# Designs tried in a protein design chat: VHH binders against Protein Aster-A (GRAMD1A). Part 15

Target 1, 172 residues: Protein Aster-A (GRAMD1A), of Homo sapiens (Human) (q96cp6r367to538)
Amino acid sequence: SGRLLINSVFHVGAERLQQMLFSDSPFLQGFLQQCKFTDVTLSPWSGDSKCHQRRVLTYTIPISNPLGPKSASVVETQTLFRRGPQAGGCVVDSEVLTQGIPYQDYFYTAHRYCILGLARNKARLRVSSEIRYRKQPWSLVKSLIEKNSWSGIEDYFHHLERELAKAEKLSL
Below, E stands for the ipSAE of ESMFold2; O stands for the ipSAE of OpenDDE; V2 stands for 0.75 times the mean of E and O plus 0.25 times the DockQ between their complexes.

## First folded at step 9 (VHH)

Design n1 (from m3 with S104Y; framework vhh_7ubx_2; at its last look DockQ between E and O 0.02; V2 from the best seeds 0.00; counts 0 for: pae O 10.9 > 2, placed apart)
Fold by ESMFold2, look of step 9:
Structure n1 (fold): chain B 172 residues (1-172), chain A 118 residues (1-118)
Amino acid sequence: as target 1 above (172 residues)
Amino acid sequence: QVQLVESGGGLVQPGGSLRLSCAASGFTFSSYEMTWVRQAPGKGPEWIATIYSGGDTMRDDSTKGRFTISRDNAKNTLYLQMTSLKPEDTALYYCARDWEYGTYYDYRGPGTQVTVSS
């Protein structure tokens, strides 16, 4: 069910990497534009603790469904956890709900980002993903959901990894 | 109770070799990712290498392959083989247990000093 999409070290500090991925940064804005996302809205991070915060993103994505709508609405909820100052970094859990696609009420996708500071200007990023089912689809429908979802997830995160690698070189 | 104890450090000449050991106890060693970190005087901590529970490794490119991480799960021991040592490798070397989300070293040892000088 789960799959590891990114497991890489970047020559960017953990705080900078967190800002690139989880603030309204120029990096994030440029990446989402490359993905052809539109109508992008990000809420501020909020919560009762600096170690536990939440935000919501909404955006419109293109889809290649020849018999249906050409775009879909997405709500992404991100929850930030921070363990402590001894090893810089954080965990962000993301839940992504997409409307306007076949079988949208059967499932959503979940992603876990793990950032670990390795040195002043070096950090490890792990990203893993899974498909979570709200309803149990018939086996042929499940295969379709998984094929399409994993294709999209892999494209997104492999593209993200490439853009992070490109951005770290410009920062050096 | 988790314990990590490093050994094998010391004074060596440039170009020399050392093998560091980290004895682990109080947990199922074979189930955890393990990491070597060093800290030179006046500098922040620097990641060296990680070995996963399945045996795959990830190493920092800055050491240019001079350092090799390995583990012996039967002896609950983590190793760092260091070769072609240089004065800039002088540091306190310690092992750490990776938290299974990969975002935090939840336990680390007191370290073993490596000093490279003539």
Scores: ipSAE 0.006, ipTM 0.369, lowest interface PAE 9.6, mean pLDDT 84
Fold by OpenDDE, look of step 9:
Structure n1 (fold): chain B 172 residues (1-172), chain A 118 residues (1-118)
Amino acid sequence: as target 1 above (172 residues)
Amino acid sequence: QVQLVESGGGLVQPGGSLRLSCAASGFTFSSYEMTWVRQAPGKGPEWIATIYSGGDTMRDDSTKGRFTISRDNAKNTLYLQMTSLKPEDTALYYCARDWEYGTYYDYRGPGTQVTVSS
């Protein structure tokens, strides 16, 4: 089952919010640095459709789990769905594959960003996440995956929400 | 009718500078955020910078140290000042009104070609 991690309105226009989150923006760069992500690379958005674009992110994250490596390589695939000119905003589906961790072949995490324009300088951001299993681990392993993954995911997006709130205040 | 026309492109040597202009008509220019994007051969569109109606800017980090977006609302004109140009900056440059990063835009001009070559 998925979890709703962010559901907030920001006094930032939908397009600006999208730029902040899904471009190589100072905001995103700073945020990832705060998260201690390193070796960040972003591919260009690509796609033949006016409504769908795709890109790939790679980066290294610190691992807090005492069991295993202290860092992990991550490949994140993002798919952008434009809502349309009138509605404003977008949906971004993110699939995050973490490499070099125990049971990496068993699961990946998926995130959906929903940006909805409410007004010219107002937008709602909803983020939901889920753990998706490629293989079914036995119960104890699954529990471990869930515990570790959700801890990281929740921290990440809660931090993101806080930073967006700060940025919002600065833009006012 | 919304119309955008880019100009100022051309051939320039590496390290050179160019100033692109975008003439806007058919809408209240000052009320809209404007964006510069570019597309190199064989690549998808690349966002460069956006300037909002209030004058705030958002810029891609890859070019923010070299490119500056600005606007003159009295002239209904958007500008992109480019410095320290590199061969990889070679692209067709567009100005766009309704832009979402990574997607196609609702209104853009035909583009102006910038070629950086020795």
Scores: ipSAE 0.006, ipTM 0.225, lowest interface PAE 10.9, mean pLDDT 88
ESMFold2 (binder alone), look of step 9: mean pLDDT 80; pTM 0.798

Design n2 (from m3 with S104V; framework vhh_7ubx_2; at its last look DockQ between E and O 0.02; V2 from the best seeds 0.00; counts 0 for: pae E 12.0 > 2, placed apart)
Fold by OpenDDE, look of step 9:
Structure n2 (fold): chain B 172 residues (1-172), chain A 118 residues (1-118)
Amino acid sequence: as target 1 above (172 residues)
Amino acid sequence: QVQLVESGGGLVQPGGSLRLSCAASGFTFSSYEMTWVRQAPGKGPEWIATIYSGGDTMRDDSTKGRFTISRDNAKNTLYLQMTSLKPEDTALYYCARDWEYGTVYDYRGPGTQVTVSS
C-alpha cells in the first residue's frame, strides 16, 4: 500500500512547478545538493509530447540507517504524462532502484507526482509513494525494508515540500 | 449532484472478457479525467487506468495489454474493456472522477463486482 506524502497548494503555476521539479532547474539542483546527493546525472526527456516522455536520473545518496553501507547508488526512471489540455499540469511516475543496500533485489520504490493547475499562478502537488516487491521477503526482512525505506522517503518529500514553500515565497 | 454508476461486472472464467461501463451525471463529463480502480478483498485500492479529457490515457503496467480504458463523451460514459481475465483480477471495480493515487477519490460509484473463477 502507498502513502500520501504531499498534498499541498502552491502559488506557482502548474507549468512552472513542473519545470522546477522535472527539469534541470536551479531549484532541483539546489534541493538535491541539500539532500547530500552526489554524482547527479540527468538524461534529457525522450519521447513525443503527444503521449509520454521518459528520463533517467542517476545519483549517490547517503545512507543514514544502520543497515548496509554509508552510501548507495541510485537509478531513477521517470515517466511524464500530460494532463488534458484544459486541466493543466502533469503526472510523473518515478521508479527508484537503489543498489548496494541489503535486500536490494527484493524491492524498489515508486512515486507518483500529480501536478494540477488550479489557476494561472496556482497549482496543487500530490505525491504518493509505495514500496514494490519483486520477491516476497519473509516477515522480518519486510519489516526492515519498510522501516528503512519509509524513513528516507518521508524525509525526502517533507523536505521537498518545505523547499517548495520557500521558493514560493521568494517568487511572490 | 455528481453521480457515478458502474455496471457490467459478473462471473467469468479465466481467459474470459468483460466490458465495464460507468454512467456519469451531474457534471460536465467531457471536461474531467476519469479513472478505473479496483479493490480486492483484504487488499487496498489498486489504480488501473486514467483517461484524460483529451483522450490520452495512463495505465498501470500490471494490466496493460489486457485492459483498455475509453470514454464516450456524448453518452457520458466511461468504459473498461477487460480481456484475458485472471483469478487475480477478482475485485470490486470503481469508476472515479478526481482521484489521489492509492488513497482518496473525490467521487466514485458504488462499484461493480468482477469475479474470475473456473
Scores: ipSAE 0.014, ipTM 0.272, lowest interface PAE 8.2, mean pLDDT 88
Fold by ESMFold2, look of step 9:
Structure n2 (fold): chain B 172 residues (1-172), chain A 118 residues (1-118)
Amino acid sequence: as target 1 above (172 residues)
Amino acid sequence: QVQLVESGGGLVQPGGSLRLSCAASGFTFSSYEMTWVRQAPGKGPEWIATIYSGGDTMRDDSTKGRFTISRDNAKNTLYLQMTSLKPEDTALYYCARDWEYGTVYDYRGPGTQVTVSS
């Protein structure tokens, strides 16, 4: 159960879209820079085949905190699934753990990217997100977690959607 | 055995309307996202519209809203209502079952021909 943040068709093939989002690409580098992420590290994809792989990203994000730290550390683990080597698309599940924020030990966020080939130069991207709780928070704390997390998730994915649309026009 | 069978195609004049049907069997239809695709001679497949099991839809903006996807889960049937048909809509239309990890063509029917000509 979660919230659908992107459900859009792009005039870019599924393999190209996967490369833009999940490889070392100019698109990804530029997008993360626009988000003001720093200290970005990406592990190589590794796994038993091209159809089931995992990587880890670490980075520092800015946060709005007038009385404390202005940044937070993030560890993001991505797991890629594909039905076969020539499959037209993939699913990437992401789990994001953030340190340096209130109640960090209570929750993490999870995101599912679904890329589906619709034609040689057309693909659909769906992204859905959820907040997963490791501890059950008191209701006021839960409201705080939900408000801040959804605000950040929505800003990130709506910005990503806009940049993907912009990039498909500029990369013709 | 998963089966998808399309019907409702035919010859229509420009500006006309058609309603295509896709009868599904061999799986829990209500649990799957369903898609309409078309393929004109000499071209690759072209996505038209998708409907999620909960009824939300997405369609290609190139049809400018002339095509509407719907489903009847009680009858295991997917529909495509086409209006304001144009000669460029001439193609083989087929339905496809929900993608599993990145394919739109996991299971598809043999298709139904739509020909728009005066």
Scores: ipSAE 0.005, ipTM 0.261, lowest interface PAE 12.0, mean pLDDT 83
ESMFold2 (binder alone), look of step 9: mean pLDDT 80; pTM 0.795

Design n3 (from m3 with S104W; framework vhh_7ubx_2; at its last look DockQ between E and O 0.02; V2 from the best seeds 0.00; counts 0 for: pae O 8.1 > 2, grease 26 > 24.2, placed apart)
Fold by OpenDDE, look of step 9:
Structure n3 (fold): chain B 172 residues (1-172), chain A 118 residues (1-118)
Amino acid sequence: as target 1 above (172 residues)
Amino acid sequence: QVQLVESGGGLVQPGGSLRLSCAASGFTFSSYEMTWVRQAPGKGPEWIATIYSGGDTMRDDSTKGRFTISRDNAKNTLYLQMTSLKPEDTALYYCARDWEYGTWYDYRGPGTQVTVSS
């Protein structure tokens, strides 16, 4: 099942928050550096629809658990959906495939970012995540995947929330 | 009070079609985005599609092309047209006003059962 990781209101407008998180912004670059992500590449947003666009991220992440290598390659696919003009904001679905780790073919992680404009300089960010299995692992393996994945996911988004909180203070 | 009631489920053969309906009341239906979610036995909730107040849609790729979400604001009704149904589509289907990925809040219906079997 999925987990809600962020559900916070920031004193940042929806469009600005979207730009911070989903463009090649100084905020995002700084954040990824703090996470010790390396070899980061961002494709431009592209799409044939007015309602949604897609981009691909590639990067290397450090692995902190004792199982497997000390780093892993990641391919993240993001799909952007605009909310209606009245509400402002957007939804971004992210699929994250990690390569070079044990049981990489068994699962990937999925995240949904929901930005909702509340006022000119106020927006809510909700982030939820889940582990999706392409194959059914043994119970012990599944437990290991869950433990390691959620630890990393939770740390990542908790850190993101903290940095966003810092950023909104600086923008005042 | 917010109320959502799903209908239209049933038993169908593989390859069949169903149209689900969700009757909404107790709120300004046209002002809210609406979502279809399903849950199969032993599995977590699975997002199917969302339709925004303006009519734009967001859909999961797994059912994209087979399932179509729509709404009739004049009737306060949400629809899910399902085609080319598969056994894997067997689940309880919910209509929800406030959906988060993998979770939902208080505003959903009791669900309608869809069973695809030969």
Scores: ipSAE 0.010, ipTM 0.268, lowest interface PAE 8.1, mean pLDDT 88
Fold by ESMFold2, look of step 9:
Structure n3 (fold): chain B 172 residues (1-172), chain A 118 residues (1-118)
Amino acid sequence: as target 1 above (172 residues)
Amino acid sequence: QVQLVESGGGLVQPGGSLRLSCAASGFTFSSYEMTWVRQAPGKGPEWIATIYSGGDTMRDDSTKGRFTISRDNAKNTLYLQMTSLKPEDTALYYCARDWEYGTWYDYRGPGTQVTVSS
């Protein structure tokens, strides 16, 4: 299950790539603004150790809804795992809950980001996503959920990949 | 328990080809992404290619498509096919499981020497 959205090597070290994606960085701020996300808040990372941390993002996304709200509220919970104190890479698991969309109580989306250091200035990023169901939808409803969710997920991560590629060139 | 043993290195002339093998035991080989790394004398480790458990591959652009990573899960064996070899490819080549640059958590073999010269 799931789909691989990003599988790329960037000429950026693993720790810098992590900072670009998972800190309150100018890259992240700019990217979310390009996606037209508003009301963005990020909690600090916190947890038992530097190798296991959690944060929460909240934001508002635009939606197309001619007979209802024009936006939806999102809570995204990110959990970071690091293999050890010297590891440059990490895994971040994200769970995204959206309010204000059709059938919102049936599902949420999950995303796994894997950053692996390949050299001082070279890292791999893999991102995969899946749709997780809280309630089993009837087949027509499931088709609607899948179509709309995958369209949004693919647009988001393909855009992210392009922006990462642009940013690495400016730093090199 | 984890054992990785490389073979297939040797002396080759420039422009030649060589196929490296890595025999794996002591773990479920098909469940792990596997990596080839090389280290030339006086240089740090250099990532070459990774093959994922699902068979997708990723390789360093610096070898310009001359090196191809593959695996045979039925034989628990990782391969590196090298073509158009150059003297700059001279190095100790090793395979690794769980490899990351700069970490002590990787499992790797002793390596196989590749020497490219006339």
Scores: ipSAE 0.253, ipTM 0.670, lowest interface PAE 3.6, mean pLDDT 88
ESMFold2 (binder alone), look of step 9: mean pLDDT 81; pTM 0.822

Design n4 (framework vhh_gefurulimab; at its last look DockQ between E and O 0.01; V2 from the best seeds 0.00; counts 0 for: pae E 10.5 > 2, placed apart)
Fold by ESMFold2, look of step 9:
Structure n4 (fold): chain B 172 residues (1-172), chain A 118 residues (1-118)
Amino acid sequence: as target 1 above (172 residues)
Amino acid sequence: EVQLVESGGGLVKPGGSLRLSCAASGFTFSSYEAAWFRQAPGKEREFVSAIYSGGDTMYDDSVKGRFTISRDNAKNSLYLQMNSLRAEDTAVYYCARDWEYGTSYDYWGQGTLVTVSS
């Protein structure tokens, strides 16, 4: 089913970590540029209440396709939930739809970020991911989707974890 | 009524080991994240380790490789195996719970004292 990609404590408070990941922050801007994402747009957060908000990111990612397009378009919808007053923190659910890849209408990826305050200057980030199917692919196609998707997801989140650790050291 | 009761604390020499237990009652233990925190005299309470309802674990860097968290859902119990203890591990250790993806731990035990001293 799903995979746990990040489960780490950082020496930054929960509100700061949320700002780094989910605002239009210098950290996020730098991270996406390191990933070679282009044409990045972020909508403002909006919603019914402060505890339930949504935004949309769009961007272009590079892909390694020897016989086709060298980039793909992505729409990422993020939904933020806040559930309590103490320590701060949030849950963000992300759904990522990629256009310009094989079998794009068969699946999308989903990611859950959980930020939990552990102390004034410590927070935990947990990120888990799954591949969600809209159509059931034949077994060989499913294997291809799984291999390529998990490779990309793992690279992205392991890189994110390294950059967060680097940013934490600069804060300390 | 939710209760968390820690036990297993005591005096131990540096390099020694202790195993802490937390008995949970009054709720469906297997549905919750459970964690250990500690507080040394005059210091902030700090995170030690957590174990999710699905079994995944997390450790503060200061204890990684020395401490092991585990749970036994059939016995409604949380454990912390502490090896290679250091003077800096001296603290009152607390068991805590939260529902998965909560923003804070909502119930805490009364604590068990661990003293690491020659």
Scores: ipSAE 0.005, ipTM 0.302, lowest interface PAE 10.5, mean pLDDT 84
Fold by OpenDDE, look of step 9:
Structure n4 (fold): chain B 172 residues (1-172), chain A 118 residues (1-118)
Amino acid sequence: as target 1 above (172 residues)
Amino acid sequence: EVQLVESGGGLVKPGGSLRLSCAASGFTFSSYEAAWFRQAPGKEREFVSAIYSGGDTMYDDSVKGRFTISRDNAKNSLYLQMNSLRAEDTAVYYCARDWEYGTSYDYWGQGTLVTVSS
């Protein structure tokens, strides 16, 4: 039921890539602006250890669905699992709760980012996503949720991949 | 006390150049990543450029080829060389300090106004 949305190698070190994606980086700022996200807030990473940390993102996204609201509030919770310094990279699990949309109480989306260091200036990014249901909707509603959610998710991560590719070129 | 102070803003004609400065105090700028942002009248603040550890740089597409970010460690300062200025570059420019791994920009300057007008 999940989909692999990004599976690419970038000529950017794993730590740098992590910094770009999972800090309040200029890259992320620019990217979210391009996505027309507004009211973006980022909590600092916090946790009991350096290996596991958590942060919360809040933002407003535009909704393209002709029916319903034109925007929605989002709460995204990210959990960072750091890999040891020798391996480089990290895993970030993201749970995205969208509010103000039809059937919001039925589902949320989950994303897993995997950054693997391949070389000093080379890393692979893999992103997979899934829709998780808290309640089982009837078939027609589920179809609607799936259609709308995947459209948005795929567009987002495809755009992310493109922007990362652009940033990669700038760093060379 | 950590402080960032921008300077160098002013009125210039289209096609002109300015060099903005950001003087840091209370910390060593070279130990941090830094960025320039700008806010035009009636618009949201937007990213302009950043310099990362190791000297890597990033630019918004709108300023690529025209703006150059740099740092002087001896002066503990950040700079933005702005060439070929356009009317749409008119804005208050801010420098900001960034830190690694999940932190946000924790310190900002007061801003310096750049006005590009014929």
Scores: ipSAE 0.018, ipTM 0.281, lowest interface PAE 7.1, mean pLDDT 90
ESMFold2 (binder alone), look of step 9: mean pLDDT 84; pTM 0.854

Design n5 (framework vhh_7ubx_2; at its last look DockQ between E and O 0.07; V2 from the best seeds 0.00; counts 0 for: pae O 9.0 > 2, placed apart)
Fold by OpenDDE, look of step 9:
Structure n5 (fold): chain B 172 residues (1-172), chain A 120 residues (1-120)
Amino acid sequence: as target 1 above (172 residues)
Amino acid sequence: QVQLVESGGGLVQPGGSLRLSCAASGFTFSSYEMTWVRQAPGKGPEWIATIYSGGDTMRDDSTKGRFTISRDNAKNTLYLQMTSLKPEDTALYYCARDWEYSGETTYDYRGPGTQVTVSS
């Protein structure tokens, strides 16, 4: 039931792309600002190895649908898996918990970022997303959750793809 | 040329165990991440686990407590230890190199697969 939201090649090296997306980079800061995210906090990456690390993001997002308040608090947990030295790139799993919205205890969203180095200054980014249910909602509720969640998710990642494309051009 | 060959599948009763193997050749095995995926009848490919060249692993939550991925670089072999098998684990199991999860399973190389059937 997951969806592929980004599957693009950028003229940016894998490590640079990773830095843009998964560090406290000017790119990420600007992007989140464009998304009108507020109260953004980023924990440092931590872990037992360089190949497996975790960080936590907290922020407030605007809500534009009638199901819920005008804003919501979000806790996002990201787990970084580095690819082998020959392959380059990384995988980042993200779990996003939104608080203060109807049926918040029923579901959360999960995203997988896959960065694959293709050349020194070329990398592929794939992003897939899914809605994970902790409880089985009845059909109407599930439909509402799906509709609202996918709308936001798709907008977010489509916007991200556009901004990455812009940044790519600026780096040339 | 890159070649992957899975083995170890078969018929097993619920609660049983199997150990799958994947023999790799034609490339520097130790330098690549390797992945197990499966495809059940009527379903799409399902990611199980990935083991990176450094030995770190990433695993799907649905099978994390029952399945363990490992590798022996000296033998150019990838393993999947399966325990507490369930009927829903019935599937064709593939070994893949350079797998990516993006809402669809993609890989550079995979083997022909080994059939696992869990039935009483």
Scores: ipSAE 0.008, ipTM 0.282, lowest interface PAE 9.0, mean pLDDT 88
Fold by ESMFold2, look of step 9:
Structure n5 (fold): chain B 172 residues (1-172), chain A 120 residues (1-120)
Amino acid sequence: as target 1 above (172 residues)
Amino acid sequence: QVQLVESGGGLVQPGGSLRLSCAASGFTFSSYEMTWVRQAPGKGPEWIATIYSGGDTMRDDSTKGRFTISRDNAKNTLYLQMTSLKPEDTALYYCARDWEYSGETTYDYRGPGTQVTVSS
């Protein structure tokens, strides 16, 4: 059920790409503002080593509902792994729990970011996502969950890919 | 033990074609993404292309689509089809599993490479 949302090479090094996406960077701040995310908080990264760390983000996202609530609360837990202390690349697994939406207790979404250094000034970003079910929905409910979730996931990551491409060109 | 052995290099005139092969053993070949990399004298390693376990590929855009990576999982073999070769393509070409560019450390398994020389 998983989907590959980004599989692209960017003209930035792997460590720089990680900083753009996973530190409190100007790029990330601007991107989240463009997505109209509000009430954004980021915990520090913490863990026993630089090769295995965790942080939590909380934020409010807009939802498409012309007659009801226009927003939902999100808790995103990110776990970062590196193959070694000198590695420029990383893998970040995120789990996203959204509250204030229909059937919120049935599922959450999971995303894997893989950053791989290809050259001094090139890195590959792969992002894949899946919807993980905690309860077994009926077909109609599952279709609703899938439609709404994939619409949001695809919009978010396709927008992210475009902004990364824009940012790399402005750096060149 | 992971082993990768390249072949198919040689001398070719500009505009010519070559197909490189990489024979893999010592691991479940079909489960890994595989990469072609080249290195010319006096230059650092240059990523060329990657093929994923599912068959999707990614190529460096600087080669303008002249190089195509493929795999035959039944034969445990990785290929690089090169066309419209130019003198600038002269290099040692090697295949790798788990390849990553890093300044001082590598986490990859690679073969010894096969020489490609493009000259008149």
Scores: ipSAE 0.251, ipTM 0.658, lowest interface PAE 3.3, mean pLDDT 87
ESMFold2 (binder alone), look of step 9: mean pLDDT 79; pTM 0.790

